# Ledger of designs, part 8: VH-VL binders against Prefoldin subunit 5 (PFD5)

Target 1, 151 residues: Prefoldin subunit 5 (PFD5), of Arabidopsis thaliana (Mouse-ear cress) (p57742)
Amino acid sequence: MASSSSRGEMEKMGIDQLKALKEQADLEVNLLQDSLNNIRTATVRLDAAAAALNDLSLRPQGKKMLVPLTASLYVPGTLDEADKVLVDIGTGYFIEKTMDDGKDYCQRKINLLKSNFDQLFEVAAKKKSVADEAGMVLQAKVKQLTAATTS

## First folded at step 1 (VH-VL)

Design t04 (framework fv_tocilizumab)
Fold by ESMFold2-Fast, scan of step 1:
Parts: structure tokens; sequence; C-alpha cells
Structure t04 (fold): chain C 151 residues (1-151), chain A 121 residues (1-121), chain B 107 residues (1-107)
């Protein structure tokens, strides 16, 4: 529906307008793709962090371990404190949290990122459709001009 | 094309529940996006209350979580806010807003005009 | 919660002046910051997203810069219609949080 409506509108546009529309749409698609890749990377990191926290909460205490889970979440250097994690608030200062708080933090971020990914993917797909359609209409108009001048 | 409009009582008594509805036109709330409530006490700044995702999932500001409920009515293309046990501190202009990713990240691209709710006896 | 602090709380400037507002996050938020304009009696309007990107339809006199914890919003040549309160907003983490606002007045 959106594709059919946008194509009809594009057929009324001049070549300069179509070039501008395509350039803008291409830029938006590139920005959205970069954003989607960032969400994928962040989600992978948080999934790993959540798995590490779950694993640590079930292991015997007394083992030395430090895992950088994210820029803002760290696990203690020893499992003597296995029920606590440290959260970096950006100043080198850490806030001590329970393992459950750490898991909740990761799950909250993961849910946000997954929701954001789904929404952004849909927007990116629609913008790419616009860019592709503008390109096709532009190509058709250029061929019309070529045919008119070479007849 | 997309428009949001708040509606609901402008006066609520202390200890009662504040109820507001956001009517969306030009886009189906079940088709995408996050749909939020943001409030602003007179002369003060903005406070995010929470959102409902197009799937029905909700997330609330922890400072308000125990008092907040957000619901959607997809047949009427509306989403609503309920805030229980209100006090004078809840007096504010309440905005509904949409979050977009078309030209950036978690940004508010469409807002309702706002509805002033006064909590007074 | 991530606290957002704006400076100054208010300012007065003349038409044509360069106006600068700063926003400081209590922790590193990368470039995950937006700027909004709110005129009296109206809803906020997005001006800048991702710290430095100008929203479509917004005049080029508005710009943003910064990353990490320190951000700047600039109006290169203040116009009468720019009288408003400006807010920064982070989206690095929930809950979403706003600065307290900077009121911009003429004179």
Amino acid sequence: as target 1 above (151 residues)
Amino acid sequence: QVQLQESGPGLVRPSQTLSLTCTVSGYSISSGYYWSWVRQPPGRGLEWIGYIYYSGSTTYNPSLKSRVTMLRDTSKNQFSLRLSSVTAADTAVYYCARHRYSSGWYLFDYWGQGSLVTVSS
Amino acid sequence: DIQMTQSPSSLSASVGDRVTITCRASQDISNYLNWYQQKPGKAPKLLIYDASNLETGVPSRFSGSGSGTDFTFTISSLQPEDIATYYCQQYDNLPLTFGQGTKVEIK
C-alpha cells in the first residue's frame, strides 16, 4: 500500500526531485542499518552478560573471576562476593548490586533492545523500499529522455 | 498526518485514580512504535512516565511503577494512563507521545497538545 | 537513574547572538542524547537527535555536539521565534530522563 502510493507520487516528480528523494532515503537507510548493527552488538553483549550472571549465581564460591559484562556492569574478582556485581556510573565510581539486580538490569536492557530492533527493522525496510522505488522511477525517466532524444 | 490527543478529567481528588486516554489518528497503534506518557508540573521540567509497545508490553518509570498502569484499546486506536493514589505532587500537564526510529533513536516525534490535570479537593 | 544537568537554568540574549546551552550526564551515554524545544503552552518539539543530527525541517542555526558526558546545544544567530525552554534527553538507559531545562529569553 505504501509502495503503491509512493510510486504514484514519484511518477509526478521531476528528475531533480527524485534524485533528492533517493539521496535522502539512502542516507536514512544507511543510518538505520548502522543503528540496527549497534543494537545487534549490544544485544549479543547483554545476552552474554545475563548468561554469565546466571552461571556465576549457581557456581560454588571461592573461585577468582572477573568478567567485563558491559561498559557499566562488572562481576567481582572473587566468587566470595558472587551475590554482588558492580555497576560503573561513568566516573570510575561503582555501585554495588545484587546478582538479581544485575540480571534484572540485563533483562530490562535486552527487552528494550529487542523491541527497538523490531521497530527499527520495520522502519528500515520501509525506507529501503522508498529508496529502491525512487531509483527505479528515476531510471525509467532517464530512459524516457534518452528515447525522446535518440528517436 | 499522525495526531495524538489527550482526554480525561482535568480535576482529580487526592487518593483517587487519575485516568487519561490518548486517541491516535493517522497510524494504527498496533502496527508499530512505542506509545508513551510524559508529564510536566506547572513551571517545571519533563518526566517520562512509561510506554506501551505496539505489542502490548509495558515499561514504567521505577519512581512511579507501583501506581502506574498503561492499557491499549486497539479497536478505538487509543492507549490510556491510570495513576493511582494521587496527591498534589501529581498536578501536571500530561502528554502522550510516540517514539520513533525513522531519523534517530529513542526520540519523541509526535506529541499530543497536553492535558492539565489538577489534583485538588 | 541517569541524571541530566543543564546549564544555565536561564539566559537572556539579543537577536543575532550566539547562544550556547550545556548538558551533563551523570554517566557515559555515548551520543544517545536528543534536544527539544518547548514554547509556552505547547508540547516539546524535537530539534537534534543522536547528539549532533539536525531533525528534518529544523533551521540550520540549531546544532549540537558532544559525546560521553558533556554535550552542547548552540543557536548560531538567535531569532525572536527561538524564545523557548530547551531540554536535553538521554536514551542510553531506562528510565528516559530529561535535563531540567534552559529558558531562553530576548534581552
Scores: ipSAE 0.000, ipTM 0.476, lowest interface PAE 13.6, mean pLDDT 79

Design t05 (framework fv_tocilizumab)
Fold by ESMFold2-Fast, scan of step 1:
Structure t05 (fold): chain C 151 residues (1-151), chain A 124 residues (1-124), chain B 107 residues (1-107)
Amino acid sequence: as target 1 above (151 residues)
Amino acid sequence: QVQLQESGPGLVRPSQTLSLTCTVSGYSISSGYYWSWVRQPPGRGLEWIGYIYYSGSTTYNPSLKSRVTMLRDTSKNQFSLRLSSVTAADTAVYYCARGRLRFLEWLSYGMDVWGQGSLVTVSS
Amino acid sequence: DIQMTQSPSSLSASVGDRVTITCRASQDISNYLNWYQQKPGKAPKLLIYDASNLETGVPSRFSGSGSGTDFTFTISSLQPEDIATYYCQQYDNLPLTFGQGTKVEIK
C-alpha cells in the first residue's frame, strides 16, 4: 500500500529530513487548497449568475443582457462555442446575447468547474494524507528523542 | 520560475580547493527542498556529490565526504560547494540542482531544476 | 552503494520508432527510480519520476515502467529532438547513484 510504504520510508528518516518532508508536503497541500477555494468561489458566482438570469427570464421576454464574471469581464452566453465570453468592446458598444444563451453558458461552466473540483479534491486529499503522516512520524521521533534525553 | 546558476573559477590547481556557488532565484532555499551538487567528468556519466537540506543539514557521497563541504547563505539565497585537495580526476562540469524528497507520490522524487553547469578544469 | 546498469549503452533508431531502454538495480529499490534526458552541452532534464510518473510538461510519448530491480524507459515514437543520452537514477538509498547512460541516435 502507498500509506504503509510512505510510513516505512518516513520511519527511516532523521528529524531534519522529516521537517523538510513535512514542509514540502504542506506547501503542495496549501497550493491545492487555494486552487479548490478558487474553484468554489467561481462556482458560487456562476450559480448566482444563473439564478439571476432565471429570475429575469420570468419577467421580460426576448431581452438581452450581460452577466458579470469578474469586475471587468462579462458572460453573454453563446450556442456557437460553449466556453466563449464576450467583453465590453468600447464605451456605448456591447455584444448582445439572449437570456437562454446566458443560462446555457453558466450551466456548462458550472458543470466543468464541478468536474475540475472533484479531480483536484482527490489529488489534494491524497497529498494531505501524506503530509499528515509525515507530521505524525516527525512528532513521534521528537517525543522519542525527548524521552531518551530526559531518561 | 525557479532558476539556479553556478559561479566560480573555471581553473583550479592540483592540491587546491575547488569552490563553487549556486545562486537561486524564484524560491527561498530555507523554505523547502534539498539543494544538491552533481558533477560530470568529460565524456562520462553523472556523479552525485551531496546535498544540503533547507534546514542546513548536509549529506555527502561517501566517496567524496572527507573532501566536501557544503554551506548555505540564506541572506543571498545561495549554497556553495568546496572540494579540497583536488586532482585531475576532479575535472568535470559541476551542476547545482533542486531535489524533492522521494516519499510524495505526486511530487517529483528527482532533481527537477538544474543550473546550466560550470566546467572546472584541474590543471597546473 | 546501489549500482545502476543500463542496457544498451547506445542505440540507433529511425524517426517514428519505438525505443526501449532498460535499467537494472543491484538491489530492490521499489519504485524509487527517476529518468533524465541530457542533450549535448546541456543540464539533465527530469522526465520520469517514481518509475512511471510523467513530469509536468514532458511529452506523453515518454513512459516508464518496472519495480524492484528491473525498469524500462520507452519512447513510443522517436522524434529528432529526442536525440540525447538518457540516465536512470535510484532514490532508495544514499548515495544517489546513476546508470552509465544510454546514447540514443538517429540512423
Scores: ipSAE 0.000, ipTM 0.487, lowest interface PAE 13.3, mean pLDDT 78

Design t06 (from t01 with heavy chain D99G I100K T101Y M102Y V103Y R104G G105S V106G I107R E108L Y109P; framework fv_tocilizumab)
Fold by ESMFold2-Fast, scan of step 1:
Structure t06 (fold): chain C 151 residues (1-151), chain A 123 residues (1-123), chain B 107 residues (1-107)
Amino acid sequence: as target 1 above (151 residues)
Amino acid sequence: QVQLQESGPGLVRPSQTLSLTCTVSGYSISSGYYWSWVRQPPGRGLEWIGYIYYSGSTTYNPSLKSRVTMLRDTSKNQFSLRLSSVTAADTAVYYCARGKYYYGSGRLPFDYWGQGSLVTVSS
Amino acid sequence: DIQMTQSPSSLSASVGDRVTITCRASQDISNYLNWYQQKPGKAPKLLIYDASNLETGVPSRFSGSGSGTDFTFTISSLQPEDIATYYCQQYDNLPLTFGQGTKVEIK
């Protein structure tokens, strides 16, 4: 739908307008790809946090550890307090969680990040389609102009 | 047609700084992608050094981070690698490469590579 | 760091043979794995991305499969021009890491 109608509109545009459209679309795609990359990295870190919480419950009592599970999730310095985690629900704000609540929190955040990834992926794909189509139309118009000046 | 080509000295003295430049043609380095350096010691495998994103932000391999700097020169369509305090262990073929983002897959396959530049660290 | 281990380190095969190389990640990397071919004296060339997707212009005799921690790369009918070292690479997390390589030689 969108790609068919947008291409028709692009064919009405001049070379300078198409060049500007393509550059803007490319920039937007790159910003969205940054966001996708950040979500992917955050998802990996939360997966690691969930795994660390599981591992922590299996470690022998009395072992001291400090595990930064994410930028916003920390484990107490000794395992005797390890059934509780501190979660940053905003900059500088923490809530105390049980081990099960911590795992639940991580899984809910992972699910949210996956949903956000899917939404941004679709937006990025649409922007990429616009950039690619603008590039193709631009290439065709430049070739037409070049052909007109050579006989 | 995208092409990458490394250039720089093939011999560097121990304790000096290794400097290489990658010249890109057929695509503007300020328009996208992750512009990367990968090295390969003679007869050994590949090691990722780092990348510079089209925006200028950099990420380096933690094993090399204290010694690595990457810069871009958008007017010349070039990006460069500086590796300080070199030793014989830094002798390698150095490749520049473009990391292409595939939607839904996270970061990078490297779809275009330079031909490689051998840098020998020797007195 | 995610450690990538390839098997075997080297193999010898005849033209026309089916060649299989495996790659194991030290942790779950989903499908975020690439395969590269490196011919002697040349830069690596991307063959497969996202574990199983064939790069444009790459012959269909090359294929990849797997997810999670275990991955397989296959050449269905080895050609002389396929003699090279093959590398897997993960991009699930930084730093980007490569397998040690598998050298494919003609018997």
Scores: ipSAE 0.000, ipTM 0.478, lowest interface PAE 14.1, mean pLDDT 78

Design t07 (framework fv_tocilizumab)
Fold by ESMFold2-Fast, scan of step 1:
Structure t07 (fold): chain C 151 residues (1-151), chain A 124 residues (1-124), chain B 107 residues (1-107)
Amino acid sequence: as target 1 above (151 residues)
Amino acid sequence: QVQLQESGPGLVRPSQTLSLTCTVSGYSITSDYAWSWVRQPPGRGLEWIGYIYYSGSTTYNPSLKSRVTMLRDTSKNQFSLRLSSVTAADTAVYYCARGDYDYVWGSYRYFDYWGQGSLVTVSS
Amino acid sequence: DIQMTQSPSSLSASVGDRVTITCRASQSISSYLNWYQQKPGKAPKLLIYAASSLQSGVPSRFSGSGSGTDFTFTISSLQPEDIATYYCQQSYSTPYTFGQGTKVEIK
């Protein structure tokens, strides 16, 4: 939550300043929430891909299979024959990797996404706190000036 | 079945630190949700103290912020409350609770599972 | 802080009666309002979330409505097991705040 000093600062702001602050903070929170949802979805997909690669390494012989790394792309993998996979690293990009390199790639990307999620979540929480406090102070000030038109 | 259970001393002396632990079974505290403490003084209403999110991020009630710390012990699937410099006003039943989190809005929606509550009396 | 005010503080009704409790927020909270039931010596139990959504496993005689600042909780046909204190709670912004509670008793 924002510090007690931030509320004190907002109490000194005019109504127009508080409206602008709240509108900007609300917009930033919405953008951050979209980013967090995208990271969560990507993390689920990579966890599935890592599990599939691990399963292949535990099976002595197996059929060729597609390993999902993104929503729209699959990577062929096999332990017995090629021990190589193609790793999708973004829109239109992919790299041929050994099985071990593929696992390392997935693990590194999962760790990065988890770290990014935690950082962005903290930023989003702080921005939402600012938006909520600005809204509260704004409503209180408007109510004091024109009780009949505020709720 | 998700279950929460509070534990800790039922008596605390004024000026000391109140320490309570919530043990969670049936669900991992690092998987999702926010994990909260809520208290209720005898014969009175409910007061939210704060939460610790599954990632470790904390948010505290501003009225208690200077005195509150929440921690996770991920190996024991526990989260704890520490409230410093207690007075008689801190006498209450303390509940731990799981909060559902809406990722779209970035906020809690409700508290769906609660511990049984632990009475803490602040007295000399 | 957002202040939550419940009305009435207590009520007595007969089995089968329709019971209505209201909750008012000091500012608009959209639909970020929850209702809890608390029986003596027990933890609160979630009944309604997001102003009008019934929690899984909760009887259909419980319902909620409202948005903005004014909210209503209704028990369509009061049963003996419904004797409890009921609390509203806003989840719009931190700190999360509860109403003072409404004690429901049987006549």
Scores: ipSAE 0.000, ipTM 0.481, lowest interface PAE 13.9, mean pLDDT 78

Design t08 (from t07 with heavy chain G99D D100R D102E Y103I W105S S107T R109Y Y110T F111M Y113V; framework fv_tocilizumab)
Fold by ESMFold2-Fast, scan of step 1:
Structure t08 (fold): chain C 151 residues (1-151), chain A 124 residues (1-124), chain B 107 residues (1-107)
Amino acid sequence: as target 1 above (151 residues)
Amino acid sequence: QVQLQESGPGLVRPSQTLSLTCTVSGYSITSDYAWSWVRQPPGRGLEWIGYIYYSGSTTYNPSLKSRVTMLRDTSKNQFSLRLSSVTAADTAVYYCARDRYEIVSGTYYTMDVWGQGSLVTVSS
Amino acid sequence: DIQMTQSPSSLSASVGDRVTITCRASQSISSYLNWYQQKPGKAPKLLIYAASSLQSGVPSRFSGSGSGTDFTFTISSLQPEDIATYYCQQSYSTPYTFGQGTKVEIK
């Protein structure tokens, strides 16, 4: 079930307003899906970096190496939960690290990306609910008006 | 095409670590999706244990988090479950499953391919 | 955690009957609900995902509906091979949680 407040507001809206709401909600869902794809890509890159560091674990401790970073992605906020979602996937540069520091950095970043993925997934699910509900209300109103004009 | 198969000891002593491996064929565990473990005590329902993402990051059921570790062996296309400090309550059939998602189409998660299950009995 | 409650816990029906199982979430999960079939001694099999989408290869007599907190799974004409326990599962957030299961048997 949708929240009673949200549904009630949508039922007060005209067809043009519902269409606009549906289009905006769909765009927001698509943006969030793009962000989730970017987190996926960043996670793959960090996992590859972590694997490389493990391969280099046979080398002496304290040896410096460069840790690759992914491009940064900022998800624009809305007045809702998405306002608080910041996805910082990295900068596309290399940072000089010791091997132990590099492993710790990669693990912390992977944990952060996992947390960000879960948060964005929940935001996307909620936005999708709004889009779906707006679509249902819109369909009902269009059907009602179509029946009225053909009756 | 895609197949999952559990393997590991069917008997574990109380207080020891339960260790199971899932061998995946027909799909690379590092290319996409999450890879899950689910258990079912005899005659009871299903309980999700956790998953390991294709990248190696993990999410565990909070009720089991302190005892659970999941790992990948990318060279063998396997992922594994370790559950420490087991008791009789951990006796169950353990399943591995592929947790398919479609980010582009709406981020729906579904466990679409399952292993046949491996019974693990915790007994002295 | 999101609690999933199924109704009924068990049912007996005749071949050809329409069978309906319901699943209720303790909070809104949008359409992030899956239905699984489990036959004795076998692994669960995915039947329905995203509340109403039929998994490839699954017979069309199986269907799902609902959104938010209330969901329904239907077998339009029960067949002998449908004797199984059916589980709903939310994928809205981790930890994933299952309903307690509904055992379907023939009279």
Scores: ipSAE 0.000, ipTM 0.494, lowest interface PAE 12.7, mean pLDDT 78

Design t09 (framework fv_tocilizumab)
Fold by ESMFold2-Fast, scan of step 1:
Structure t09 (fold): chain C 151 residues (1-151), chain A 121 residues (1-121), chain B 107 residues (1-107)
Amino acid sequence: as target 1 above (151 residues)
Amino acid sequence: QVQLQESGPGLVRPSQTLSLTCTVSGYSITSDYAWSWVRQPPGRGLEWIGYIYYSGSTTYNPSLKSRVTMLRDTSKNQFSLRLSSVTAADTAVYYCAREGLWFGELSFDYWGQGSLVTVSS
Amino acid sequence: DIQMTQSPSSLSASVGDRVTITCRASQSISSYLNWYQQKPGKAPKLLIYAASSLQSGVPSRFSGSGSGTDFTFTISSLQPEDIATYYCQQSYSTPYTFGQGTKVEIK
């Protein structure tokens, strides 16, 4: 949450400066929320991919399926006794992996995305605190101005 | 105002399929969130069964995955649980819940009242 | 699967007492931990999400703290209506898992 020093600095600002600060902070919070939502969507898709790989390992062999490994990455899989999938390592190249390797890949990516989410969440929370504090100081100054014009 | 309400039979015979429906009001199940099922055997703790994402993608608890199917009826704003080959161990109160994982909401924030399902010979 | 262990399994306290419940994860879950209150015959109710965030409409006497593997839930001044079983839950990875619950009673 906002510190006492932040409040002190804001109390010295004029109404126009406080409006600009709050507007900028609100915009930054909105952008960070969008980024957090994108990470969340990617995490859900990777969870689905991990579940699909687990399901694939339990099915009768000989069935083809397309398994999502990232928000945009899909791999064709053929159920056979080797239980293998093709993983896109970028730039259009694929590596053949076991089902266990595929599950491990998905879980590592999920953990990375959650770590990224956690970091951005902290940044968003700090920006939100600044926006809220600026709003409170702004409201107080507007009230002072209003009180000065009429009793 | 978001409300969830379970419906289905209170009694199921062993080896049969348990079917429950959750009716959602005040929010569209295709707009956002994951829509989940959680159960609680009498006098025991909570067990997550699975979710259906707003897009229709499903994720199931591995311990139940071979027996679980979740579906959406978008025209009725409902999602359902089917659990096959039930035994006495499946006797529980079944809750549907909304699962938010967006910024500021990473939890089951709304729950149905629960529906007791008894598996009896 | 991530195992969640609560301590204690039950406790009795007087109205006005400070009550603490702990929850331990078998691996690091960052801050992806929620706390729920369940009264007899009722659905669970979300109290705390993201380890320390108070759900809208929940009294401020409830709080949470911790990160990684060790988490604490606190009721600063126990009220009669707080008699319930409390559950922690990790949302770090599927399958989502719950602690075994802590039953809180008035002595």
Scores: ipSAE 0.006, ipTM 0.511, lowest interface PAE 11.3, mean pLDDT 79

Design t10 (framework fv_tocilizumab)
Fold by ESMFold2-Fast, scan of step 1:
Structure t10 (fold): chain C 151 residues (1-151), chain A 126 residues (1-126), chain B 107 residues (1-107)
Amino acid sequence: as target 1 above (151 residues)
Amino acid sequence: QVQLQESGPGLVRPSQTLSLTCTVSGYSITSDYAWSWVRQPPGRGLEWIGYIYYSGSTTYNPSLKSRVTMLRDTSKNQFSLRLSSVTAADTAVYYCARDYEEWLSGDYYYYGMDVWGQGSLVTVSS
Amino acid sequence: DIQMTQSPSSLSASVGDRVTITCRASQSISSYLNWYQQKPGKAPKLLIYAASSLQSGVPSRFSGSGSGTDFTFTISSLQPEDIATYYCQQSYSTPYTFGQGTKVEIK
């Protein structure tokens, strides 16, 4: 329905205004799509990290090296406490956590990223709808204008 | 499947009005796209007559504009062509067509007539 | 009005041959060019839109290229069912205009 009202407003716009609207909407969609791709990538990496931590909890006695699982999660490789995980609490800082705390951290972050993805996906869909609508109205007006100026 | 079919008289007298109807099935003419008429004199090339946009706005070929009217019957999902003051030069096969538009990657709209009626031969003679 | 000129007006080729048709616009039309196939007694069929995009369901032996004023349509390996007249059409501005057509026949 909002799309119907937006279409009506666009019909009243001049070609220059429609071009500006479409260009702006296209730029916003591209930026949102980049953000969605980044969230998708981060979610996949965290899912992998959670799976790795689960595997480690089944084989904790193995000799290990410090392993980066994400930008914010490392497994202590040379320490006696194979059940400990380092978690990034900010640039340049890590804290020691239990394996369960590490898994909880990953799951919490995954849930937050999924919520953020859903929100941004909705915004991106609405912006793309505006861009598509503006493009259609612009196309129709350009066809009409070229017919009027070309004799 | 979208299908278009022309209907109307095959013979029209000089000075009369040529009237043709295009019946569209499988798609609503008020939902999207432009709906066009194109003609072809026997043994010759194609000439675009005009279109009616899904919103109801019309654009006509300037060479025919003074004689052409297009309208919609939304209840029957039809659009029609009226061409007044016909002469022998208007003898042609008349086609209706959907002027499809598509958004391609890179934000470009491109247009092509992707669905056509079978054509209706109209002969203008006394 | 934008004038569209096709070359050649007709050609004869053998099955399996590569066939090329050219189309020239009297002014730049960007990539707003379509190619249609028309068999005797039938309506035109859209083969190529946007100068180079193949219409859904059309065999891959058909292709288009070009932009601005000069465009080419190619059948990479002519088949008997390809015998038809081919038309280019600009959709850059109204009135839409067609080339005069190229009749393709088999030897």
Scores: ipSAE 0.000, ipTM 0.469, lowest interface PAE 21.5, mean pLDDT 78

Design t11 (framework fv_tocilizumab)
Fold by ESMFold2-Fast, scan of step 1:
Structure t11 (fold): chain C 151 residues (1-151), chain A 127 residues (1-127), chain B 107 residues (1-107)
Amino acid sequence: as target 1 above (151 residues)
Amino acid sequence: QVQLQESGPGLVRPSQTLSLTCTVSGYSITSDYAWSWVRQPPGRGLEWIGYIYYSGSTTYNPSLKSRVTMLRDTSKNQFSLRLSSVTAADTAVYYCARGSPEELLRYLEEWGYFDYWGQGSLVTVSS
Amino acid sequence: DIQMTQSPSSLSASVGDRVTITCRASQSISSYLNWYQQKPGKAPKLLIYAASSLQSGVPSRFSGSGSGTDFTFTISSLQPEDIATYYCQQSYSTPYTFGQGTKVEIK
């Protein structure tokens, strides 16, 4: 954190310690950014699944077909009697749901992912602040050292 | 620290509605998590009743055939259980619990575990 | 609904013994299995989630393993304070369901 206490501790650190702290903080930020991208991708996929289920619910009754909604969703049987869907829950397994349950499942997952995204985004922002602060202290110490050496 | 505490009548007559409230402290029920009710008949195992999500959406155990309603009072940081048309089979200790997804590192998956529980409130259904 | 079958219903062991409890799901639940400890008159306490992840603050002698339909819960060295009933729970789909419980007693 960019608090007075954190800044004071960083100012006490040597150049090698600050480099190590900066590298570790950058690594943590990169891992968090990867996680945020994964959440974004999952949200898009669930939005597509929810839209597909909504579209299926609007199709004419009485037709017989197998409808693959995505790589992870399938509706077997007739549209007249097809009230069930299989959902991929992200682990390579499927669960059987009614069409309304499938829509609820997707919406709840979207809500959960949004909540997790917001929480993780805040954590990423705080970690980036620490990385940036460490970088600034490091640059200041390097400039001070080189100025003393060259002059 | 997060704490949950059940409150409500300990005795309910057959055919009436069982009503319980869970008061949450140390965390806002609208911030995250699924806020759940679980019951345990004397000497028996655990049965999940349902949850109300932080967004207000609800999921109920189908075996209770729509006798269940869950509501939030966001101003008091409480969520409630209503179970209608009770019978002796509904006699149980009722727990409220926080159902959370796994750690942020596995954020894509809801593990559906319960990490904080109330003390439990015994509700007896009798005349 | 997914049915959870837990065994044994009860067991007695000595302090220091290795205790194993098993849980079987009526269909594949991947790793969506959690384990709880319940002491008499108390609420359940989460010990293990996601089949094998130890909850923070829980002693390392508790562990879980398995995936799909077959799961095990192990206490590597039983302590007196471990006297309790243990429950497995699936969270693969709603309604969430629990095993019948295993009562653990000291000989």
Scores: ipSAE 0.000, ipTM 0.483, lowest interface PAE 12.8, mean pLDDT 78

